VH-VL binders against C2 domain-containing protein 2 (C2cd2). Designs and how they scored, part 3

Target 1, 194 residues: C2 domain-containing protein 2 (C2cd2), of Mus musculus (Mouse) (e9q3c1r45to238)
Amino acid sequence: EPDELRRRESDTLLSWILTRDSWGNQWQAAWVTALNYEAEKRGGPLRLSFQKDPRPQSLQLTVEKVSSVVKSTQEKVVICHVVGETLQFLVSAGPASATGSECQLYDVHLSPFHLKVEFHMEEKREDIQIRWSFTHVPETAIKIQPQAPGEKQALGVNMLSEALEDLFKHLVNAASPSVFLSTKPTQVKEAQSL

## First folded at step 19 (VH-VL)

Design S8 (from Q3 with light chain S93N)
Fold by OpenDDE, look of step 19:
Structure S8 (fold): chain C 194 residues (1-194), chain A 124 residues (1-124), chain B 107 residues (1-107)
Amino acid sequence: as target 1 above (194 residues)
Amino acid sequence: QVTLKESGPTLVKPTQTLTLTCTFSGFSLSTSGVGVAWIRQPPGKALEWLAHIYWDDDKRYYPALKNRLTITKDTSKNQVVLTMTNMDPVDTATYYCAHEYYDDSGEYGAFDIWGQGTLVTVSS
Amino acid sequence: EIVLTQSPDFQSVTPKEKVTITCRASQSIGSSIHWYQQKPDQYPKLLIKDASQSFSGVPSRFSGSGSGTDFTLTINSLEAEDAATYYCHQSSNWPRTFGQGTKVEIK
């Protein structure tokens, strides 16, 4: 029964965030920010730059596990493990010494993807902090494709793709995106968060 | 099995900074819901909560000592560190680190496992 | 901060007698009270969590009750090994706070 209660709470929270008009944009922006942060932090000979993908992403999430932590009467964290169908990123990759024009753009897909999502709630706050992290599972397939199909995939491109995959795996696991969502949805407030 | 152990100097001079390390096993501070706290006990006196750190790097301090306390974690080493500045003889106490336990409901954690404690004496 | 006041401060009790320790909170804290046993020269050990839930490995003679502001730890039949100081603790609010302790000695 306690588990069911938690699941209901989690489902409600997830449904709530998915109904937010700005959620999609914030979701993507948060990923981009977090991934770029990790990329910069790591450094190395291969430079990665993540960009917003203008294509719509499916943000349908299924809850697998739910827990909660009550830090005080005023503070609660709801933790849910969720599964989605496809997580996609647009990433520019090239040598660290290369100029932006020498970098190649890649489309990266993770499917299915698992996330740990935390809802940080405080009674005195009018917003909820949502933080999430990628959980690697063996079932997750990574697909990396150059956006420009016309260029002959030279042997060099294949090598880059492999290196990119490894680096991307590291970065996505290290990233900790977060957003703040208002509990008082007004069209004006949502517009301000864009 | 959850275990915690405090380490650091057992003698500190007045005005100096105390640095204590809590090394633990059997759990990870990367796990959601996990917390570690520092509690001290002057000889023959009651327990006093000092600081707390959660998996999400949320930190809490006893207000009266907030300006003197810093709590940090190193998840990779399974360590939590407490620093306390401007030590005074009144700060002489056994210092404990403890694991905060949340049951299945996740409500209102207790300190289920404690370290053995380390006696810190502040003296000239 | 929430002040926890225990009563009594000290008890000298004959083995097999019932021991009752009370803890009063300065404000309502629901059931977020925990009880610890501390023997001389040892670290505190958790006995009761959330007012009435026995921690793993704790003898059945220990029990907790109460809600709101008034809480009780009971030892239904005191054993010699139960000589210790007992503390209540609240996790409802920050800062976390403890009672002043109740020392139980064996006659």
Scores: ipSAE 0.809, ipTM 0.923, lowest interface PAE 0.6, mean pLDDT 90
Fold by OpenDDE, last read:
Structure S8 (fold): chain C 194 residues (1-194), chain A 124 residues (1-124), chain B 107 residues (1-107)
Amino acid sequence: as target 1 above (194 residues)
Amino acid sequence: QVTLKESGPTLVKPTQTLTLTCTFSGFSLSTSGVGVAWIRQPPGKALEWLAHIYWDDDKRYYPALKNRLTITKDTSKNQVVLTMTNMDPVDTATYYCAHEYYDDSGEYGAFDIWGQGTLVTVSS
Amino acid sequence: EIVLTQSPDFQSVTPKEKVTITCRASQSIGSSIHWYQQKPDQYPKLLIKDASQSFSGVPSRFSGSGSGTDFTLTINSLEAEDAATYYCHQSSNWPRTFGQGTKVEIK
């Protein structure tokens, strides 16, 4: 694409990092952790439990409009727009009073998604902590559907899905996932096994 | 055009709480990268940074005064508020709010636009 | 905190002469030093950003240099309107700090 040729080097680097499977896995894990934390904190009539989708995900991401703010020598915020085709999660949902067997598993799909992402980077003693949040951009579609709808849940499935969608939006906006970027040297033996 | 204006009482009694409001235009605290700071200057003395607030609600305080200072923002009103408790005559100063500027190079921020300042006198 | 020490505290200078103000940081801050001009009964005006970058609208006679711990503001050919107090400021670390100021008067 002609626009790809105009990308700043910073955009290409971030894009490269964000499109790695390793990052994708950690990204999802961090989100799951953050979402579960927020869900628990919020409480409410619905009990939610987020988990990774074990299905392979082809995360194609485009990074654009990269800017940064240096708050200090140890603190940097990187702001960008991330456009992707699909982001998937699983969520178990049911009444707060329900037992685990009464919970329904739902697929959560963001497809396509356009997010404004802020990466808060802070140097720690041995690592760099990266915390991020994003703001929803109108082009992001959220679809929540039961993975295996039962007959007994059929009448309430649509209502629950709508409720979950709103709740999910709220949780996503409130969540602040984080990871550590390690700067530790690899062991020679470990390097040989790779 | 970026503008800032300080407002609040110009006379405060000792032990009272000072509340100052910075009303600004030409920018928004909803914009990523935006920051606003409070800086004071006692008469005939140097500038002293007090507090800073960012668009992401990150707040920073001068450590020696941290327990006395609170900075908040109202994005919808384009306002930043500073409260300072237990005022003392030594706190007599001109108080400024200032916009922090970052250029496209990603370098460190500076205060490019200031309010006119408001003189606050602490006296019995 | 990072302490910024300016030198001199006061300077009386004849018009058209060169003025040099130094700012020394207690630790290395790279280029995260900024210079302000404050005239009597006015708010500070940004002159130089990031040690050497002239801010918009600043006359060319003003320049900044330095890195690490030692920084310099230079006024090449002082004008009468340049009578003011000048402050250095660092934004490398929290808390933000200013120098004690250098008052420049016209002789």
Scores: ipSAE 0.783, ipTM 0.928, lowest interface PAE 0.6, mean pLDDT 89
Fold by ESMFold2, last read:
Structure S8 (fold): chain C 194 residues (1-194), chain A 124 residues (1-124), chain B 107 residues (1-107)
Amino acid sequence: as target 1 above (194 residues)
Amino acid sequence: QVTLKESGPTLVKPTQTLTLTCTFSGFSLSTSGVGVAWIRQPPGKALEWLAHIYWDDDKRYYPALKNRLTITKDTSKNQVVLTMTNMDPVDTATYYCAHEYYDDSGEYGAFDIWGQGTLVTVSS
Amino acid sequence: EIVLTQSPDFQSVTPKEKVTITCRASQSIGSSIHWYQQKPDQYPKLLIKDASQSFSGVPSRFSGSGSGTDFTLTINSLEAEDAATYYCHQSSNWPRTFGQGTKVEIK
């Protein structure tokens, strides 16, 4: 069964690469930036502001399907479907008319979360560009809890849940700011957003 | 069923900009590995590849025409648009859009499905 | 830029006989060559992909072979509907290029 062993070894290597602390921290910061950009662009009945959870979180990513595209003899894209157990972040939310002091802070958990991750490789480059997008599937649960229980809730949790699901549906195919993985021993480079 | 159809003006005056739209169904440019190309064929002559756009917004142009061509996509409308500036009578041709798909292994880069083509005549 | 040179430019062939069309690349392209059929006033149709793999619905009389720089499209028993111009196309390098075409007629 050499083909199955080879697939398991490559899945483990990709999982190890994706769980490095340096990549994970940069990815999560870029993800929050993309969420805020999309929320501002779309508008809607709720004012949403996303922030990175200051508490450390260890992403547990499992690589599922791996495929590749060869664009030329020197250019290849490896496409991974990745599942993580839980992604945590903070959302400041209120009615569209609310000011910052009128918005309430919520803990939000996505479980599981699904990503499509693309490794864009060129034979001569020392960097690998990593692009990702959210894949929204029905099995993804959004768990929302106010950080300050007992305060008056300006919003029902159901309204926030619906707004978040709508936002995530429209992030399908959106490219997050890219992260560059250096082939040199000590650095990861980050591309600027355009 | 994958289909593609070209639309746009059939008569263009020299120096004007040509805009062609490829409208397709049966696939999405959000699918990794998918590309759409534009190919033209002057009357009685061979096929000439012009431009490519991939799902990741990677764009390729025939080098001699690079400064005259722009390819874009609108994934929500299932459309790819080609613009070609400063048209000249030698650009009279039938213009085709075509689907390119790599399977899971990435082994193929053929144009498997073509549109019917649209003849564009450049004349005073 | 990879130049694809087809030979011959033109063939007039008796029905039921064999047609051989060659495509030579100016440098090695592995098996990244594809063949198309274009009948008069029609759009091109894919026949053979990746040098030798028949596309869905293509009659068994069409076959492809070769690797590296020299490739062949064969029609083993020519039928009347096969009168067309045939093109090779490489996907190994940018820009993508086509051969100049081979026109096949029925005698």
Scores: ipSAE 0.428, ipTM 0.722, lowest interface PAE 2.4, mean pLDDT 81
Fold by ESMFold2, fold request of step 23:
Order: C-alpha cells, then sequence, then structure tokens
Structure S8 (fold): chain C 194 residues (1-194), chain A 124 residues (1-124), chain B 107 residues (1-107)
C-alpha cells in the first residue's frame, strides 16, 4: 500500500510537469545548458557544443521506482526513476582549435534512456525545483549520425563516432540539469522578467 | 557493510582552524537520500549536532556555529570534510561522523552508523 | 530550536527490572524521534528509530513508544550489558537536537 500511494504521487507530479506550457522549452534548455557546462569544464582536443533543436520532441516516460526523503516537516524530495523511449540531441563537434567552418553537426539519439528525477519541494514555496540526471545502463543504445555526410566523412564517421560516443557518454553522465517550475497554473517564469 | 572513520589532528591550539575528514565505505553520497553528519561530545557531556551534508549538496549547520563551520564532500574519495575556525578550549570534544539514510518508507532519518570518533583537545 | 528533555538524568536499577526513560519535546515532532545507546568508552549506537521501530540487531527487550511531544524508551528486563547512557534525538526540525542523556546503572 505505501508503494501504491507513492506511485500515484509520482504519476501526478509527472503529469503536472508534462502539462506545463513552458515544459518542453525549459527541459531542452536545461539539458543544453548543463551539457555545455560539462563540455567546457572537461575541455580537451575535441569541442562539443550542444544546440537547441527546433524539432518537436515528446516525452513518454514510465515510472520504474519511486521513493522520498523528508528532510524536515517542511522539506521533501520525491525521487523517481523513469525510463523513456528516445532522447535526442543536436551536437556540433570539431577540433577545439577550429572555428565553425571545421565543425560538423550530429544528431545523437539515446534509446531507451533512464533518468533519476528529483522533485525538491518546500511547503511554503510557489516553485518546485526539478533536478534530473542520466542513469547509465547497458541497454541504452546511442546512435550518432552526421547531418551532412559526404563519402569521405562516411568513411571517417566510424572512428569519429567512437570518440564522440565516449565523450558524449561522459558528458551526459556528468550533467545534472534542473528547472524551477511554478505551482501556480497561469504563472510563466519567462514573462515575469519583463 | 557501511563504515565511517574520522581523521585529523588530536591537538589544536586556540584560534587555529580544525579540519576533520570522514572517510567512509559501503555507500555513496551520490545515492539519493544519503547524508553524512558531524556530531561532537564534550567530555562527560551530551551529544551536539554540528553539520549535515546530503547527496544533493544541501548543507545544514548549527546556527550558533554557522559562521565557524564549513562542510564539504568529495565523492571520488568517499570523504566528507568539516572545518571549524577559531577553536577555543570549550570546543574540546570527541568528534563523530555519522551516516543518515531514509528507507523506502520515507521516514525521517536516524544516524544509523557512526564512526569511532576522534578526541580533539584545544589547549595552549 | 526544539529542546528535548529526558527524565531521569540518572537511574540505578536492579537487574531484571523494567527501565523507563522519557523524552519530552518542546513542540510537536510527530514520530521523528530516535534513541541511541552509548556504553562506556564507545560510540553511540542506534536502538529505535521513528519512535517505535527497532533497529537491526537490537534485543527485543528494548522498545519505544509515543508521538507528538512525549516519548518513552523501555527496557523490559534490564541486563548487565545495558548499563549505558541513552539519548533521544529529533529529526523533525533544523537544527537536529539531542536530549541531555539518561545514565542507567546496575544497582
Amino acid sequence: as target 1 above (194 residues)
Amino acid sequence: QVTLKESGPTLVKPTQTLTLTCTFSGFSLSTSGVGVAWIRQPPGKALEWLAHIYWDDDKRYYPALKNRLTITKDTSKNQVVLTMTNMDPVDTATYYCAHEYYDDSGEYGAFDIWGQGTLVTVSS
Amino acid sequence: EIVLTQSPDFQSVTPKEKVTITCRASQSIGSSIHWYQQKPDQYPKLLIKDASQSFSGVPSRFSGSGSGTDFTLTINSLEAEDAATYYCHQSSNWPRTFGQGTKVEIK
């Protein structure tokens, strides 16, 4: 019975997130920001730059496990382990010394993907902080495709894609994206800055 | 098996900064719900909670000592570090680090596993 | 800050008799109280969590009860090895606090 109540709570929180008007933009922006931060921090000879992808992407998430942490009578963290079918990224890659003309765009797909999602709640706040991180599992397949493959680039794609795959795995495993979402139905954080 | 061990100087002069390291095994501070606390016990006196750090890097300090305490973690070394500035003879105590874990029920955490403790004496 | 007041501070008890230790919180803390045993020259060990849940490996003679502001640790039949100081600890609020301790001796 406590497991059923926690599952109902996590389903409600996930449904609430997915129905926010700004969710899709905030989700992608948070990923892009966190991944680019990790790429800059790591450095090295290969430059990766994650970009916003204007193509729409819907998330279909299944809850595998839920737990919670009550830090005080006013502070609670709900932790959900979820699985999704496909996660997509648009990535520019090239030598760190190069400018944009030497960089190549890649489409990167993760399928299936696993996340640990944390809902950080304080009783008197109007916001919930949502943090998530990638959970590395062997079943996740990574597919990397250049957007403009020439015949020469097709031959070299195998060697470059192995380096890209390893670097991408490192960055995704290190990143910890987050957003703050308002608990009020009509409030949009972007509009308040004007 | 969860274990914790405190290390650091056993003698500190007044005004110096104390640095204590808690080295642990059998758990990770990357695991959601996990926390590590520092508790001290002056000779013959009660236990006193000092500081807390959680897996999400949330940090809590005893308010009267907040400006003297800093708690940090190094997940790669399985360590939590406490620094306490401007030590005074009244700070003479055994210092413990302890593991805090929330079970599947989501109950408030207890300190379920403690280190052996290290006596720190503050004197000229 | 929540003050936990234990009673008594000291108790000398005949073996096999029942020991009762109380802990009173200065405000309601639900069931967010925990009990520890500290034997001479040892580190504290968890006995009871969340007011009444026995921790792994704790003898059945130890039990806890209470909610709100008044909590009790009971040793139903005192053994010689139970001579120790007992502390309550609340995790309902920040800062975390402990009671002043109750020392139990064999008479």
Scores: ipSAE 0.539, ipTM 0.770, lowest interface PAE 2.0, mean pLDDT 83

Design S8 (from Q3 with light chain S93N)
Fold by ESMFold2, look of step 19:
Structure S8 (fold): chain C 194 residues (1-194), chain A 124 residues (1-124), chain B 107 residues (1-107)
Amino acid sequence: as target 1 above (194 residues)
Amino acid sequence: QVTLKESGPTLVKPTQTLTLTCTFSGFSLSTSGVGVAWIRQPPGKALEWLAHIYWDDDKRYYPALKNRLTITKDTSKNQVVLTMTNMDPVDTATYYCAHEYYDDSGEYGAFDIWGQGTLVTVSS
Amino acid sequence: EIVLTQSPDFQSVTPKEKVTITCRASQSIGSSIHWYQQKPDQYPKLLIKDASQSFSGVPSRFSGSGSGTDFTLTINSLEAEDAATYYCHQSSNWPRTFGQGTKVEIK
């Protein structure tokens, strides 16, 4: 059956990703790097700086719409749509000329989040490059909250909140993070149903 | 409707750098599987592929010309730019840009739509 | 680099007759071969993709076949407007390559 084969292929690909322990180690760092790159590139009066969140995050992912593109007999890109429950970031925000004391730390949540994920494979390599980008859908909600609500915030916090949301959305839509995952197993873990 | 058009100088002197722009409409270079290629054809001779750029910014160059070629894209302007350094009279050719598409099965890789071409003459 | 060799280099054909053009690859390319028509002073136009699949708007008299290393383009009943040079092109490997061309003229 075509639908059963496609679901089995999606599960196999996801199982492969979950077998690669470096995915979890690199996922957040890749996001932070890509978002900071876009923030520096854009500039403007409001400056954002993304930080790795040390708090544990549980990822529950659904992989859909798997397709492929063949660039040559030895090079394939597998493309899928990924939906996850919540994507979290720590963001420092303040005026572009500000010193650290004028910056405020925010928790930013995207829920649900949608990604286009591309698995770039070459037959003679022992790794896979995974690149992904944000897919905008109306159902995605952005929540932005100061991490230390007792601190005084800079003047214009109302405008900063709206500007922060718009800027964050712009940066997420522009970012294209990537990682390399080893195809050699180091530790086998049970695949999780997403 | 997919269209492409080449623009740039039609006369260059030996050793000069050629910059050609491919402006397109009806597709986005952000779409997975989409690529744009540059192909040239010397007068009365066969087609020769020069360079390729994909939606994921993967870039390919004809090996013998790799050190002379640079391909870039600007997806917001629907443009692909080819730069070729140190032009020589043997580089006199019509230069085409072309759209490459793969279907959902990954079966194609044909240049399905071409620009009209621009003749570039290299002469002192 | 994969070399595509077309045969014949030149063909003068009476209208309504069948035209066969061959393309031989220097190594197997599966079905990753495509055919183009280039009329005098025009840009190339795609006729056949992936060895045998007709591109949109291409007359049914054009067909392609083959796999591996040997491919053919067939024009079942040649029309006057089919006078052109025909090229094969492979997308199996980098660099992409074209055959040297086959010029078809009307007698």
Scores: ipSAE 0.515, ipTM 0.776, lowest interface PAE 2.0, mean pLDDT 83
Fold by OpenDDE, fold request of step 23:
Structure S8 (fold): chain C 194 residues (1-194), chain A 124 residues (1-124), chain B 107 residues (1-107)
Amino acid sequence: as target 1 above (194 residues)
Amino acid sequence: QVTLKESGPTLVKPTQTLTLTCTFSGFSLSTSGVGVAWIRQPPGKALEWLAHIYWDDDKRYYPALKNRLTITKDTSKNQVVLTMTNMDPVDTATYYCAHEYYDDSGEYGAFDIWGQGTLVTVSS
Amino acid sequence: EIVLTQSPDFQSVTPKEKVTITCRASQSIGSSIHWYQQKPDQYPKLLIKDASQSFSGVPSRFSGSGSGTDFTLTINSLEAEDAATYYCHQSSNWPRTFGQGTKVEIK
């Protein structure tokens, strides 16, 4: 019972950390970069460009499982499996030969989504590597909608959306963004008790 | 069920390069926490760790042999490959690949499942 | 590297007797010691993980103990099938290292 309580507390803390706005922003940026990289690497007749959704997103994450791997006394990896309700991206899609004006902007919604988060820690390093990956992508519903639905593109948009969905699933599976968190003290901030 | 199997030449000439392949099933190197190691054993002697590769492509080598060893993985084929250059008769040994196991306790890993091993003889 | 020294190198034991094998590490490794059994012409099999945790399928007569630098593998009642060489292994530091082995034969 005490161990379970501790686990719950740790999960709650981890969830809280992962849902911070600052963290969310960094995470989204990393994913956008990774997705764009994969999109470019794949190539094809469609050009995809991922962007952050400027709309505030309340990311709610539930921790499903936490495990760890101790590679040595100085090296540890913590693995966290989390589930979120909704994740949003913006995707510009158009022909590879098209100019920016010919691309259509789409809202992409993933729901629910599963993430694997790895924290790679080494004592000799002054940073922690955080790696993300999507898991259970086949079970993730992807909704793609034009941001500005025009009356004239209704049929074409639907077909494109289906194609984009498959492509997106592929890209999401391939992407594994990482961020390095510095462990070096930079600034001493005053702690406030609220 | 986890299984590993070593394959490659059983006879190598001095100065030649040895390439061994470990083909495994029952687990994936895409799974976090998974590691595969190569361990050798000269006839009648003790076990010697050679190299290790993790799911995250982290590679570790025995320092004295580091310059001669290369370990790689092909996740799609469930294979780990060990290359050892400049083979010498002293390198004659049974070579094993092994799965490193981590339990949920977060403790240190152990080699829970081994291949049958392949005897590599270095001779002119 | 961490050097693991086993003792003794060889034991000839009568069935049903208790067998004790020790492994000493050149530095403290906590509980990151593992024990393997290797029979002639076979691959090593994991017996004990993390000094004292019995691996799945291992008979209850096998047990491990110790922490820091001194570790012990115990066979409470030796059976004929236990004739083998036993190795300790540390996974605390790189490089991974093994003991020199302890050969147990049936008297």
Scores: ipSAE 0.825, ipTM 0.941, lowest interface PAE 0.5, mean pLDDT 90
Fold by ESMFold2, fold request of step 23:
Structure S8 (fold): chain C 194 residues (1-194), chain A 124 residues (1-124), chain B 107 residues (1-107)
Amino acid sequence: as target 1 above (194 residues)
Amino acid sequence: QVTLKESGPTLVKPTQTLTLTCTFSGFSLSTSGVGVAWIRQPPGKALEWLAHIYWDDDKRYYPALKNRLTITKDTSKNQVVLTMTNMDPVDTATYYCAHEYYDDSGEYGAFDIWGQGTLVTVSS
Amino acid sequence: EIVLTQSPDFQSVTPKEKVTITCRASQSIGSSIHWYQQKPDQYPKLLIKDASQSFSGVPSRFSGSGSGTDFTLTINSLEAEDAATYYCHQSSNWPRTFGQGTKVEIK
């Protein structure tokens, strides 16, 4: 019965998050920041710059499994492993020596994507800290479309796909980005990163 | 196989700072739900919890000793470090580090695996 | 701070007889109590978690019970290798605390 109770609790928490208009924007901003940090830190043959997609995203998250850690009678962390249908973002890419004008802009879609989401709850607080990390799995498809389809690309899509997979793998291994969400419907705190 | 081992000086002079390292294997402090604690036991006396650190870097200290204790982790080295300032002969004890585990059978953690302990003697 | 009081402090017990050790908490802690065995010159070993759940590899003669403030560790048929000091530990609140210990010897 504890497993059943944890799943009902996680469904309630996930539903609560999905009713927040700006959650997806805060999450995407934090994730883009983490990707750019990792790309700069690692380096490599490609110059990569990630951008927030200005189009709204409807993240459709479903729970695969849930667990919890009770640190005290007033402090609990609920850990959810979830899958989402599609995550989209923009990336500017070119050879490592390229300038911004030499880089090309690509639309990138990940489908499906897997997350580990932690809900850090304290009875005395009016907000919940949410930490997440990307779980890299082989079945995640990366679809890449250049924004200038009539032009010949400076990069092969295979090179970009390999670079993105490498970065996502390292983001999974890096510290989790986080955000604080208010329990009040209209109040949203800015996302925190590592 | 989960193992933990304490290392550091075995003799410390009064007022000095003690630094103990817990080196572990078979788990990672980056794994959600994982924690490591420090517990001490004066010779012939009961166990006394000192400090805790979790995977999310949440840190807890025994209140009366909070101003003397610092716990940190180095996930890449599989290490947790305890620093205790202004040592006194009453702090003579065996110091243990322990793994706190989570499983789906219960909500609260227990100290399931302990290090062998290291005796620290505080003497002039 | 939650005080855990064990009873008795010491027992000398004939082999194959039942041993009962109690742990009383100064306030309700639900089932957030854990029991450890410490043999002479050894580190503690977990026996029972969450009041009644036996840890892996623990002989079936060890059992735990209780909730709220009153908890019991039972050794149904004492064996010579069970001579040790036993501690209860609560994880309901900060700071974590242990009982003062109960030493069990073989008569």
Scores: ipSAE 0.548, ipTM 0.806, lowest interface PAE 1.7, mean pLDDT 81
Fold by OpenDDE, last read:
Structure S8 (fold): chain C 194 residues (1-194), chain A 124 residues (1-124), chain B 107 residues (1-107)
Amino acid sequence: as target 1 above (194 residues)
Amino acid sequence: QVTLKESGPTLVKPTQTLTLTCTFSGFSLSTSGVGVAWIRQPPGKALEWLAHIYWDDDKRYYPALKNRLTITKDTSKNQVVLTMTNMDPVDTATYYCAHEYYDDSGEYGAFDIWGQGTLVTVSS
Amino acid sequence: EIVLTQSPDFQSVTPKEKVTITCRASQSIGSSIHWYQQKPDQYPKLLIKDASQSFSGVPSRFSGSGSGTDFTLTINSLEAEDAATYYCHQSSNWPRTFGQGTKVEIK
C-alpha cells in the first residue's frame, strides 16, 4: 500500500510536468527536429521535411506504468508510458532532386499515440532531460492527407501516399526527441505543494 | 536465457589497441534500464570495473583509464564494443562483459549475468 | 571513488561451520552492495543483491546483511562446493568498485 501511494504521487508529478507550458512549447519542435534528422539520415529518392502544424493542438497526455532506474545516488531515470489523443505534423514530400515548388505538403495525424518517456535526472544539474520514443500499437491510426488536394489526384498520388505512410512509420519509430526542462525534481515538488 | 560472450584478440602487443566485442542474447539494449559493463581481472587479482553503457547511450568509464577506454553499442547486433588504447603488460587480464540488472523497484543494479571472460595477454 | 575493504582476506573453514565475510565501504552507500562468488577459472556469480536480497537459485545458506558502511555475507553451513573467492561490489556511485576479495577454502 505504501508503495502504491508513492507510485501515485510519482504519477501525479510526472503528469504535472507534462502539462507545463515549457514542455508544451518544446514538444512539437523536438518532434520536428528528430523526424527531420531521421529523414535526412535515411535519405532516398523521396525528400521529406517535417514542420510544425500551426493549428492549435491540445497536448493531453496520460501517464502510465511508471518505473525507475537508479544509476547512482545522484542519477535517476524515470520511465513511463504516455498516451495521447492526437499527434499532428506537416510534412513536405517530393523528389530528392526537386526544388521546393515541386514538393507537396501533407497533414499527418496519429491517433491515439503511445510513447515511452524517460525523465533523466541528475542532482547536480539544474535541468531535466526528457526523452521519448514512439511506441507502435495496433490501435494507432495514421492518416496522411494532402493539405491542398490538387485536382490531379492521379493514381500516382495514391501510390505516393502509401509510400509516404510507410516511410513516416519508419521515421516516427526511429525518432528520439528530447527536451530540457529547467527544473529540479525538488523544485517541481515544491511547486506542487504551493 | 541471457547470455554474453566476449570475443577479440587474446594477444596484444604493447602500445597497441585492444578491441573486444561482447555479443549477447536474451535481452536488448533498446530496453529501458538495460546496461552492459566491462570488468577485468588480472591473474590472481581482484575484479576491476572498466566501463558501462546503458540503453540510453550513457557511457561511464573508470576515471584512471578514461582516456584509454571507449565503449559503444550496436543495438541491432546485440553487441557492445570496448576499445582500450596503449595496452601495457599490466593490462593483462581476463576481460568480462556483464549484464546489469535493475528490478522494477528501481534499486541499484547488480551484475546478474556474466560472460565466460576472455584472457588478454599483453606481451612483446 | 568508494573503497570497499573486505575482511578477512582468507579463511580456511571446516565443512558445516559458519562463515562470515565483512565488507566496509569508505562512505555510506545505503544498501547498494552486492556479493559475488567466483570459483577458480569461472566467472563471478551473483549471490546477494542490495545487501540482503538473495539472487535466484542461490542456496538458502547464503545471506547478506548490513547498511550504510558495514556489510556482511554469511554462509550458515559451509559446503565443499562453497570453496571460492567472494567479492563485494557497490553500485551507489561511479566508478563502480569491488572489494579485494575473500578466499574461502575448505579444511
Scores: ipSAE 0.815, ipTM 0.922, lowest interface PAE 0.6, mean pLDDT 91

